# Ledger of designs, part 19: VHH binders against Decaprenyl-diphosphate synthase subunit 2 (dlp1)

Target 1, 294 residues: Decaprenyl-diphosphate synthase subunit 2 (dlp1), of Schizosaccharomyces pombe (o13851)
Amino acid sequence: MSFPFASLLKRPSAISSLLSLKKPGSWSSILLKAVGVLSRDSRWHSDLLKMLTEEMDSLNGQINTWTDNNPLLDEITKPYRKSSTRFFHPLLVLLMSRASVNGDPPSQQLFQRYKQLARVTELIHAANIIHINIGEEQSNEQIKLATLVGDYLLGKASVDLAHLENNAITEIMASVIANLVEGHFGSRQNGSVGLSNERTILLQSAFMPAKACLCASILNNSSQYINDACFNYGKFLGLSLQLAHKPVSPDAQVLQKNNDILKTYVENAKSSLSVFPDIEAKQALMEIANSVSK
Key: E = the ipSAE of ESMFold2; O = the ipSAE of OpenDDE; V2 = 0.75 times the mean of E and O plus 0.25 times the DockQ between their complexes.

## First folded at step 14 (VHH; framework vhh_7b18_3)

Design k3 (from j3 with Y100W; at its last look DockQ between E and O 0.01; V2 from the best seeds 0.00; counts 0 for: pae O 13.5 > 2, SAP .707 > .668, placed apart)
Fold by ESMFold2, look of step 14:
Structure k3 (fold): chain B 294 residues (1-294), chain A 120 residues (1-120)
Amino acid sequence: as target 1 above (294 residues)
Amino acid sequence: QVQLVETGGGLVQPGGSLRLSCAASGFTFDWYEMGWARQVPGKGLEWVSYIYFGGDTEYQDSVKGRFTISRDNAKSTVYLQMNSLKPEDTAVYYCARYPWISPGEKMDVWGQGTQVTVSS
């Protein structure tokens, strides 16, 4: 039985119990370990993840009100609600912000801006999942509702971006939306027209975590060297996650090649972290990257 | 200092071949996608070819089948093999790094370029 992540955020002691039950290296174990790092700095955990849980619940309630509790709403939001990647990008934002502060805790004002950025990343992610799961065989009502719900989430993300009052972050995060759309077009090809496989993977899987990590670094007023490292971590992490979740090939040569490439992606993600101090947030980022290759 | 240095340009007759090389330094070459662009007299700057970290390549339609981009990560070098050259390929060729931090996502680093002239 899966213990939902939102429930863990409400029960810190349940987090400790689940850590004792989870196998090392699983995504759930790595996420719980990362939450444990943030829980030792409990203001980060309590403030952000509680806010995200409450906000997503509030948005769901508002949509139910607007749709007169349309029963199709549960079906169109299910792909996001059941996604194993919920809150993944907010987690990267928190860990990256922590790793790049050079040991000093951020001011409350800076932490509020990280929470806003984290919210933007999750809203875009949720909208994308809802939109890409629109199928050709759905009813017109389902298609319209899914389109509107995703658009609403993107509208909320746009408001949060405006409140950050940072032109570079706005441009970067807006470009993620364009990346995801272009990638979706490339992955739906049935003829000879389409994007290269690597371009498609970058668009669908790598640019979102890359640009989330980059924007966290920009909020820290980091150097371009640090910004590049943050982007590269997210990029290679995203590439490695996509490759690791591909069906396993029965061809031994293809399997070995993919394993070699995966190991290279993971090593590149880890090597980018050398720019950060050796603290628990860096170690959590290392563990996340290592977990992909196992 | 981030640096890209192009070599291998020159004068060649139509139908001939040239191989351009680009030596990269001052950054972790393996982290980046690389490409070639060219500045055609009277037409401005246009992309030519792009190579991804994992080896996938993309080409402008007008050079597809004639040009081949490759990279050697151990030598921090990207290459452009240009075959069946036409007078329309005359340009200054720039090696370029893909910019993923800059607004607009334009190429952010390139060298001084190397002249390729295709003429009898």
Scores: ipSAE 0.049, ipTM 0.551, lowest interface PAE 7.6, mean pLDDT 78
Fold by OpenDDE, look of step 14:
Structure k3 (fold): chain B 294 residues (1-294), chain A 120 residues (1-120)
Amino acid sequence: as target 1 above (294 residues)
Amino acid sequence: QVQLVETGGGLVQPGGSLRLSCAASGFTFDWYEMGWARQVPGKGLEWVSYIYFGGDTEYQDSVKGRFTISRDNAKSTVYLQMNSLKPEDTAVYYCARYPWISPGEKMDVWGQGTQVTVSS
């Protein structure tokens, strides 16, 4: 389903209508609201929103080229195409970029860097989803193709990352790739060979949004204090999302415990935003966090 | 198919004006930044002007104050109004698409170009 984001951006009224059609509190609804917030904030935010739309178009186009009349490629890319977190990281980057900016709207150069960072995050995410869905049940050919497709996306991400011309960001985002791989291996090795469950979750789910948010802040030359806040928001948001998407335990005690942990993560994410001024971007981030607990 | 088609080039006297048009098809026009570049015979391709999503514009120093880039998203068209043309502006002018994702080159789609000749 090609998200007709372009048509939505042209018609603010259409955004409102779409929002009305979706169940209040759905993940998609929340993301749309967040997109709406960006579009209303300023000229620059509107541009950022358009950028996100372009990213969606570009990535969808690429995936479609691969899946055209190829059932194998369709199956390989399906987990990503159906992912609820598709284009989520780019949105976080954009919102955090706005929330953490001090002063005047960003320059065109800085704007381009936001776009690149957003793309990098989504490419990495896409690659990861494809790679982690590789299973033993798959044929050798499927495994090979999935590996290659994921690697291709990582390659593209690496090129974009290089173009940011920021060594700190390059290091941070490159480390995300490593984290995801490490997390994948850690999950296979039940308990004994090195990674705690908590560490595994951080590696698999939390460091990506955390480091993405951090990099957004770094682009704004924010203080360490702000950088930490951005990182923590992303971290706790990632933890929250991971926990929220876990299968519901039939054990009531386990369920209660998980709910308590989830609440804690969500609250920590929200509290991390306290360092930002009360602007729409902050509120959007707040709402995203709140939506995970519902 | 993604396509850009430039029109409006021609022969003009120094001090004259031309308006170039670039019609885009095969992609969502309003999702892309657009620009113009030109190539003088025997020289490399040089950028002339860009127009961003929000309508902000950028110009090469040599054309500032004389050229104006604009876009009409409804028509999927980008324009270059060229005033006070100089012989030095003689070149093939290309319209190009600028994706926010640039793995290499800034522009990823080009038209066939339109010849602009400024001569007395």
Scores: ipSAE 0.000, ipTM 0.228, lowest interface PAE 13.5, mean pLDDT 80
ESMFold2 (binder alone), look of step 14: mean pLDDT 81; pTM 0.817

Design k4 (from k1 with G35S; at its last look DockQ between E and O 0.64; V2 from the best seeds 0.00; counts 0 for: pae E 11.2 > 2, grease 25.7 > 24.2, SAP .728 > .668)
Fold by OpenDDE, look of step 14:
Structure k4 (fold): chain B 294 residues (1-294), chain A 120 residues (1-120)
Amino acid sequence: as target 1 above (294 residues)
Amino acid sequence: QVQLVETGGGLVQPGGSLRLSCAASGFTFDWYEMSWARQVPGKGLEWVSYIYFGGDTEYQDSVKGRFTISRDNAKSTVYLQMNSLKPEDTAVYYCARYPYISPGEYMDVWGQGTQVTVSS
């Protein structure tokens, strides 16, 4: 089964149609709008769509080779396919790459590196979603298949990462993989053996977008000041998203506290963007942050 | 200039209390997690406590239940309330900025340290 998103991306006109069907201000609408920002540049538009399509096709192709139309594959990949954060990290990478550019437009080579980084982030994300959804209720066959598929995606991500030929980025993104795994174990132990709730959220949800954004900035040879801003935007955005998607507490005090924290995270994300010039990419990032609190 | 300045150290008797303060300047305080570490002369640096963005905290086992870390973002200051002090707590205490808190990452900005001496 082809990922429905990939089919939509093959038709640029379909993006416009999707925008018309979605309620204004919805998460999907905001992301599509952000994609639109990138698409206004013909080079970015074509390359983004191509990159996403190729990646999806590649993923589908590889998975299909393993499952031989096994319905288990659909079950294993369903959490990813239905994820609201599918292709979110690539989008952040590309937006941040544009927002953090200093001086001349990026070369074709640099642009290729942005795309490659974007792919790496999505592969890691996909792998993580597949792995974290493994549970005891699943059959041994499902567990095995999910493990293998996730591992494969991580392997592929590692290869792509190596091709970036940047040791700093390699180290950073490798650490993301470790963070995600650590966060997964931390959540299971309900804090008894060591991880605070906030630590767990950082590991599970915040470090990925944070480090993705950081790596985008690093590709641009940005200053430490800019790097920090990029990292912090991603970090606070990730924290915001995680908090926003938590079940609503029946306790009014807890709810208020969470809302206050969410507001703080969102504001911090927005504040992080203050270092960037007022360009469309920045505005898109701002809108993404704002959408989390709505 | 990015800077951390520790204060509040001193000499106390066993069972006594101290409150350390660390004033941050030159950076957006809210962007960073903060930590306290300590070092005994001739020994390695050991972490004592962390405080996260939302106020969650972590402690070394040896200080758990006795020490409390807190932060005031409005004042760009992190605190360490130390109660029930023991001679083993004698050390130079350092405040540090910790931006990422992931494996292989370390605190990137340190204060000059403040001496804490617990002795009868």
Scores: ipSAE 0.191, ipTM 0.616, lowest interface PAE 2.3, mean pLDDT 83
Fold by ESMFold2, look of step 14:
Structure k4 (fold): chain B 294 residues (1-294), chain A 120 residues (1-120)
Amino acid sequence: as target 1 above (294 residues)
Amino acid sequence: QVQLVETGGGLVQPGGSLRLSCAASGFTFDWYEMSWARQVPGKGLEWVSYIYFGGDTEYQDSVKGRFTISRDNAKSTVYLQMNSLKPEDTAVYYCARYPYISPGEYMDVWGQGTQVTVSS
């Protein structure tokens, strides 16, 4: 039930047909619309998301080879393979890269850097999902295998970061791993003497999309003003998504406060986009933010 | 230019109250987390309080229950309400912001400071 980015990019007309079968405003429907925008941009070859899909499948095959086709591998990778957030961060990278361009079209070298950045974001995301789904009910063998697979994915991300040859981006994206770890420990102490709820959500849900969007604009050699806007779009989008997916509180005061905060985060994400020209990539980013509060 | 300007310091007797204000300009205030720090005579610089952009707060133990940090994003202002002041609270108080990429790690912009003196 993973989102079929690569298939949709090959046949843009199929996007319209698939959207007619989806509930309006559903997360999957919004992501399909965003993929359609990328497919229409001729300087953005539809192959990138197809290549990412094939590369992640190839990595899974390599791990099967190394583990002598260990049957537990399917179980430990399933949380990522079935995740509705598969390729979400690569999508943000590509949309933000398109939206923040004010000048010449990207060179082939710049496109290669977008590809590397998109891959880094997905490798870190996959590793995090695999690691965070380790629980006490799993066997020691499952725990060891999940740990090693996640570590392997982070190793691949490190190689991709080195190939970007940009120290600022390397530092920013590597710090996402630290953010996710700190947030995970904070949530495990939930109840007292731990991190505040806002700090935990920031670390676990907001910094990755924020820093992915920021790095996309850094690759465009954007001004600090544009970089700040890209970061804050990703931050407020991530905050709004986490808040929207929280269990609905039966307490009317908490429910009202959460709804008010959610509206604020969505509006902040949308207002961050005001720095961009009025093109389809900006409109797709606006629709993603709008869909969170529907 | 990026700037933080503190006001509201002064001379007050023990047990009194003061409200410090910190006006921010030159950056999008809503995007940043903020703190207060103080330079105590004979001691180094020490952190006092922290406020997240969603309103959660943290305090050092010696001021917890007496000081309240708050923010007004519409006015780009952070406040420190100081109650039950003690002579040991005498310090130069600084408003500071954290870089949005690495909040909570180090303060990248500081105000000029405002003197708070608590004495009989």
Scores: ipSAE 0.005, ipTM 0.339, lowest interface PAE 11.2, mean pLDDT 78
ESMFold2 (binder alone), look of step 14: mean pLDDT 83; pTM 0.834

## First folded at step 15 (VHH; framework vhh_7b18_3)

Design l1 (from j3 with D30S; at its last look DockQ between E and O 0.43; V2 from the best seeds 0.00; counts 0 for: pae E 4.7 > 2)
Fold by OpenDDE, look of step 15:
Structure l1 (fold): chain B 294 residues (1-294), chain A 120 residues (1-120)
Amino acid sequence: as target 1 above (294 residues)
Amino acid sequence: QVQLVETGGGLVQPGGSLRLSCAASGFTFSWYEMGWARQVPGKGLEWVSYIYFGGDTEYQDSVKGRFTISRDNAKSTVYLQMNSLKPEDTAVYYCARYPYISPGEKMDVWGQGTQVTVSS
């Protein structure tokens, strides 16, 4: 599923037109709607996502300059550029930031921190996608370039993270990087001594959105109760997404089991949102969770 | 208040069966992995079984095929069906929750335990 997020972010005024082109209830449609929710709030404006897009483009430009426009850069970044999860984590961060606000609108400074956190998540995600798509079929030059590019993105994320001047968030998001790598290794281990399937999914796909949502809540100085809810929404959403994208088993029993598990995950994600007031941001998060089971 | 309460322990003959229950309160049960551990007097705590968010299960080798862990999220309860009990299974059995926010995270809440004695 190609998410036209990049085009939408560049042309926020076209969001309504793009929504009309997508099948109602589709993953892409739901995400576009969520983007629209943020865009309607002048303070939470499309500027956030636009800024992120500009930052990513800027980084790409810089890397191109360093590599003298090496055509291999397009190849190694293709998996990220075509990923259905591109800008997904930033979107969650921004929605969760909005949903977890208690009281007065956030200050300009806090708003900038939301943007910064969103950028950190996307940089980590981009780096991870680039790194995990490195394979034996690639040339040594490609492998080297992918490694370096991914590392650079992680470095950039780390600097941005440090600029948040929040040690708790720094620790949490740093741990995401470790989790992703650990998850990658866990997937290689043939079942006997390795991590359980659920553990692997947590590491590869669930901790990122979980901890991203948690950090959004932390920025708002939320209670532990709210923090837990935010974490669990992201966790179960991540688990749901990974399971939903898993190839369909030809075994009917396995299929039924997976469907039951998916239902459990989705329900847990939705239940986590019960702590928030009934605002558009919450509704968007709810719809995102619901769309995974469809 | 976060609480776990174990029930179902007792005295049973070798080859007998027991069903332990652990009732959870004070937190959202479905957000946590659950497990059972046991401790023999004078020995360390050992894990017995785990049940994950989606219902997958793990068992210690010594209890595989004999014990079954299950959970009911609606009742906020985790169970341990123990069949074909052996004298070696004599221990205090504890229920615990796992938040699992990190791979190395440990159980953070425990029950008071229930005594299981297998003796002729």
Scores: ipSAE 0.730, ipTM 0.886, lowest interface PAE 0.7, mean pLDDT 86
Fold by ESMFold2, look of step 15:
Structure l1 (fold): chain B 294 residues (1-294), chain A 120 residues (1-120)
Amino acid sequence: as target 1 above (294 residues)
Amino acid sequence: QVQLVETGGGLVQPGGSLRLSCAASGFTFSWYEMGWARQVPGKGLEWVSYIYFGGDTEYQDSVKGRFTISRDNAKSTVYLQMNSLKPEDTAVYYCARYPYISPGEKMDVWGQGTQVTVSS
């Protein structure tokens, strides 16, 4: 039975205790290490996780009301509710917002904008998971409900983007939706072959974290150089995570090539962080990247 | 100073070959996907080729099988080998850096261009 990682993210002290237990390098272990670093810093992390948990619970309640507690809704939302990637992109937004700031600590107003951006990333992620899990074995009612629920979440994300009042962020985060759709169709076209092309991996796995990190930097009014570094950290992190979780090839030469490329992706993610001072947010981002190739 | 500098253009006969080079400086070359575009006389700018960090390549239909893009990350250089050149390939060729890898998306850095002329 899997530990309830979303519950652990809400309780930083419990996370610290579980880190002492030491589990092998899964995404969950990587996330626990990063959250442990954040919890030593301030209350900002716990405020974000509390806000996101309450907002997702509220949205789930609203969806149940409008669907008259349709029993199919539980099955449709389960891929997201059980996902180990819940709150991953919000974590990246928080870390990058802190790592890419020049000057004073964020104002209360700026921190509210970090939280709004984090919410957008999670809404898009949830919608994508619900949409990509639509399959042929589902009834017409299930397909319709999953489509509408995902569309509702994207609508909420669009409202939140409008409230950020930043046209560049709106354009960039909206383009993530297009990237995910294009990547999904590319994956289906490669389904009879055991390999996927680099473009499909970028679209499905890398642009979301890349653009989330970029937008966090844009909120800080960072230089173009800092923005590029944030984008490329997220890009190479996403590439490395996808490659690390790809099915292992039985061909030893393909396996060696993939391991070599993975190390290069991880090193590129880490090198992008050289633009930041040595602070806890940078160390957390470094730990995330280091954990992928272990 | 972020720069892309193209070299290798020139005059060739139809059916000939040229190799374009693009030297990159002022940024971390290994972070980026790279590509080539061309400005054809009397027409707009058109995408020619992309190369991804991991080595995958994409080409517009009119150059598939004739052009080959490659990169050398150690030298921060992108190449375009152009074979079986046609008069229609006459253009100014630009090396480009892409923050987004989709063809036709915004390029954020361009070179000065190098002229390729295919004529008898």
Scores: ipSAE 0.238, ipTM 0.649, lowest interface PAE 4.7, mean pLDDT 79
ESMFold2 (binder alone), look of step 15: mean pLDDT 81; pTM 0.822

Design l2 (from j3 with D30K S102N; at its last look DockQ between E and O 0.53; V2 from the best seeds 0.00; counts 0 for: pae E 10.0 > 2)
Fold by OpenDDE, look of step 15:
Structure l2 (fold): chain B 294 residues (1-294), chain A 120 residues (1-120)
Amino acid sequence: as target 1 above (294 residues)
Amino acid sequence: QVQLVETGGGLVQPGGSLRLSCAASGFTFKWYEMGWARQVPGKGLEWVSYIYFGGDTEYQDSVKGRFTISRDNAKSTVYLQMNSLKPEDTAVYYCARYPYINPGEKMDVWGQGTQVTVSS
């Protein structure tokens, strides 16, 4: 299901109407609700969504200019545009940033840093989606274009990351890019590299939200204890999501095992949130975790 | 305080079995990948086995089919069942946790180790 996040971001007033159309408890409904939580504070929501949308549109425009409006650009970006995880990582960053605030309200400068981190995550995600969807069935021209577009997005992410002027965050988020690539190679080698399924999932999908959440906490100068909680929420959420989207096994034993593992992941994600005060942002994160098992 | 304590080592004849235990304290055990490594005197540390969050496991080729790693999150304990032991398995065995929080970070906490000696 394509998350109409882009359209919703343009018209916050339409969010309520869209929520009424979605099945209660659905993934899309939960995400929309989370967006609504952030929307109640204009500093958290309106600027972020607008910024992200504008950034992505700007980048798309730039690439279109360079490619003379090559129609293949629509094809190579389609997997990202239709992805259910579009803008998901930015949402997590913002929710976690809010949940992990201790003491005084964040300064305007700190809000800008949250937004910048959110942008970095989305750019990396977009690049990854474009790159991993490159296949042998595509023309050489498509392959080249997809490679270049993805690389460009990573370049942009790197520049934005550098502008955060935080070496720890730079190192962490840079490592996400490496993790994604490593995970991709691990999946292709038909077990020759000996990576376990969990290792592969960590690299391909779980480290991104884990490290994104960690970085959000780091921006707040949180304690190591809080940082660990943030990391683990993202990690187990990522693991949960990947497992939940796995094709259903016809083997009943395998199915049961997977369900048990999923339950474990979801519970671990939820338990990590125990360190936060009972605020709307925490509740949104809790609901996101719960929705994965439903 | 974060701590790992290994037990279960000892002297065993070739073909025998041992079960190592590692008790964890001072941290949220379920958040970490756990593993075993071993060190032979005069040689480097080598990994033996890993167990992930959902129960997936990895083994060094030399111990595949003979060793089994498991964990009990309720007891904050990781185990290594060692069957069909060989003289080559003689080493100090260490338990370790893997947080995966920082880039390049692998094992950040180790136990004191337990001696395993396989000899006729």
Scores: ipSAE 0.784, ipTM 0.904, lowest interface PAE 0.6, mean pLDDT 87
Fold by ESMFold2, look of step 15:
Structure l2 (fold): chain B 294 residues (1-294), chain A 120 residues (1-120)
Amino acid sequence: as target 1 above (294 residues)
Amino acid sequence: QVQLVETGGGLVQPGGSLRLSCAASGFTFKWYEMGWARQVPGKGLEWVSYIYFGGDTEYQDSVKGRFTISRDNAKSTVYLQMNSLKPEDTAVYYCARYPYINPGEKMDVWGQGTQVTVSS
């Protein structure tokens, strides 16, 4: 998905106009509906994802200062800047935190923690994309800069984790970094990635959204039953997104098998949401899962 | 509430086979990774095999090629087919479920275990 959250969020008042023009059920319509749900409560700040965009721009500016405006900075951040999954995990965190509550709307203090968690997920995601796109074709200067930029982003994520003041969430989100590294080493072999190596796919693609959704539920002080549902929604959504982004197979039997597996992942993600009340946040999460199979 | 129940243990001669079963209840079985561990007499607990929810498997080197883990999501059951059994396979075998934080390390739910004895 290439929907530019930054452009949409810079003009929140334009959301209503864009919704009137969009085809129902399209990915753009689903994202606009989800952002609209999050923007209706004044305690949720109508520009939360705009603030994430501006924070990333500010971090880039600081790095430019430290590197004396090194022109390679644009090249090393390009894999993240062009990623279709920018701000996807923050969206999941905020929707899940809204959907998993079984009581009064969250306090402003709790809402600040949701924002911090959302920020952590995007910082880790950005760092990972920058790090995993380091390749032999790059110069030593590019490699060093990409390494340091990714490390800086992880440092900022660590500060945000400390501000959440929750040891379980800190351990869980830090373990995502370990999962991504372990999965990267598991991909050292030269070969097809498909679905034949499920452990590697879980480590690289599924545990990040799973643990992000789990931590949103933990911030709500949810039951283990709700925590399990949140984790499994993120896990199956992450698996489905990885499969949906695979290169198209010319083998008809492989293509049909992958399509069947994709539908199973999407159905499992949707069924995990049955524990939540029927509110707009739940419906947005359902529509996100449905959009993967289209 | 959450429960795992192992069956199928017993006494077999070296070279024989056993099939262990683990019936799961109290959670959505098809969402979880499952595994087997064993407690060898005079030693601590060691993992034996894992099966991921999508069917991929991993085995400890000492059982690779002899043991096969499988699952039936419709019956909420994990199986361990053990062939070419050796006296060193004698242990109490436990079925287990993966933890959130450290998958593939310390499992969070255990059964009561089933004794496997390989002798004579």
Scores: ipSAE 0.006, ipTM 0.373, lowest interface PAE 10.0, mean pLDDT 77
ESMFold2 (binder alone), look of step 15: mean pLDDT 82; pTM 0.827

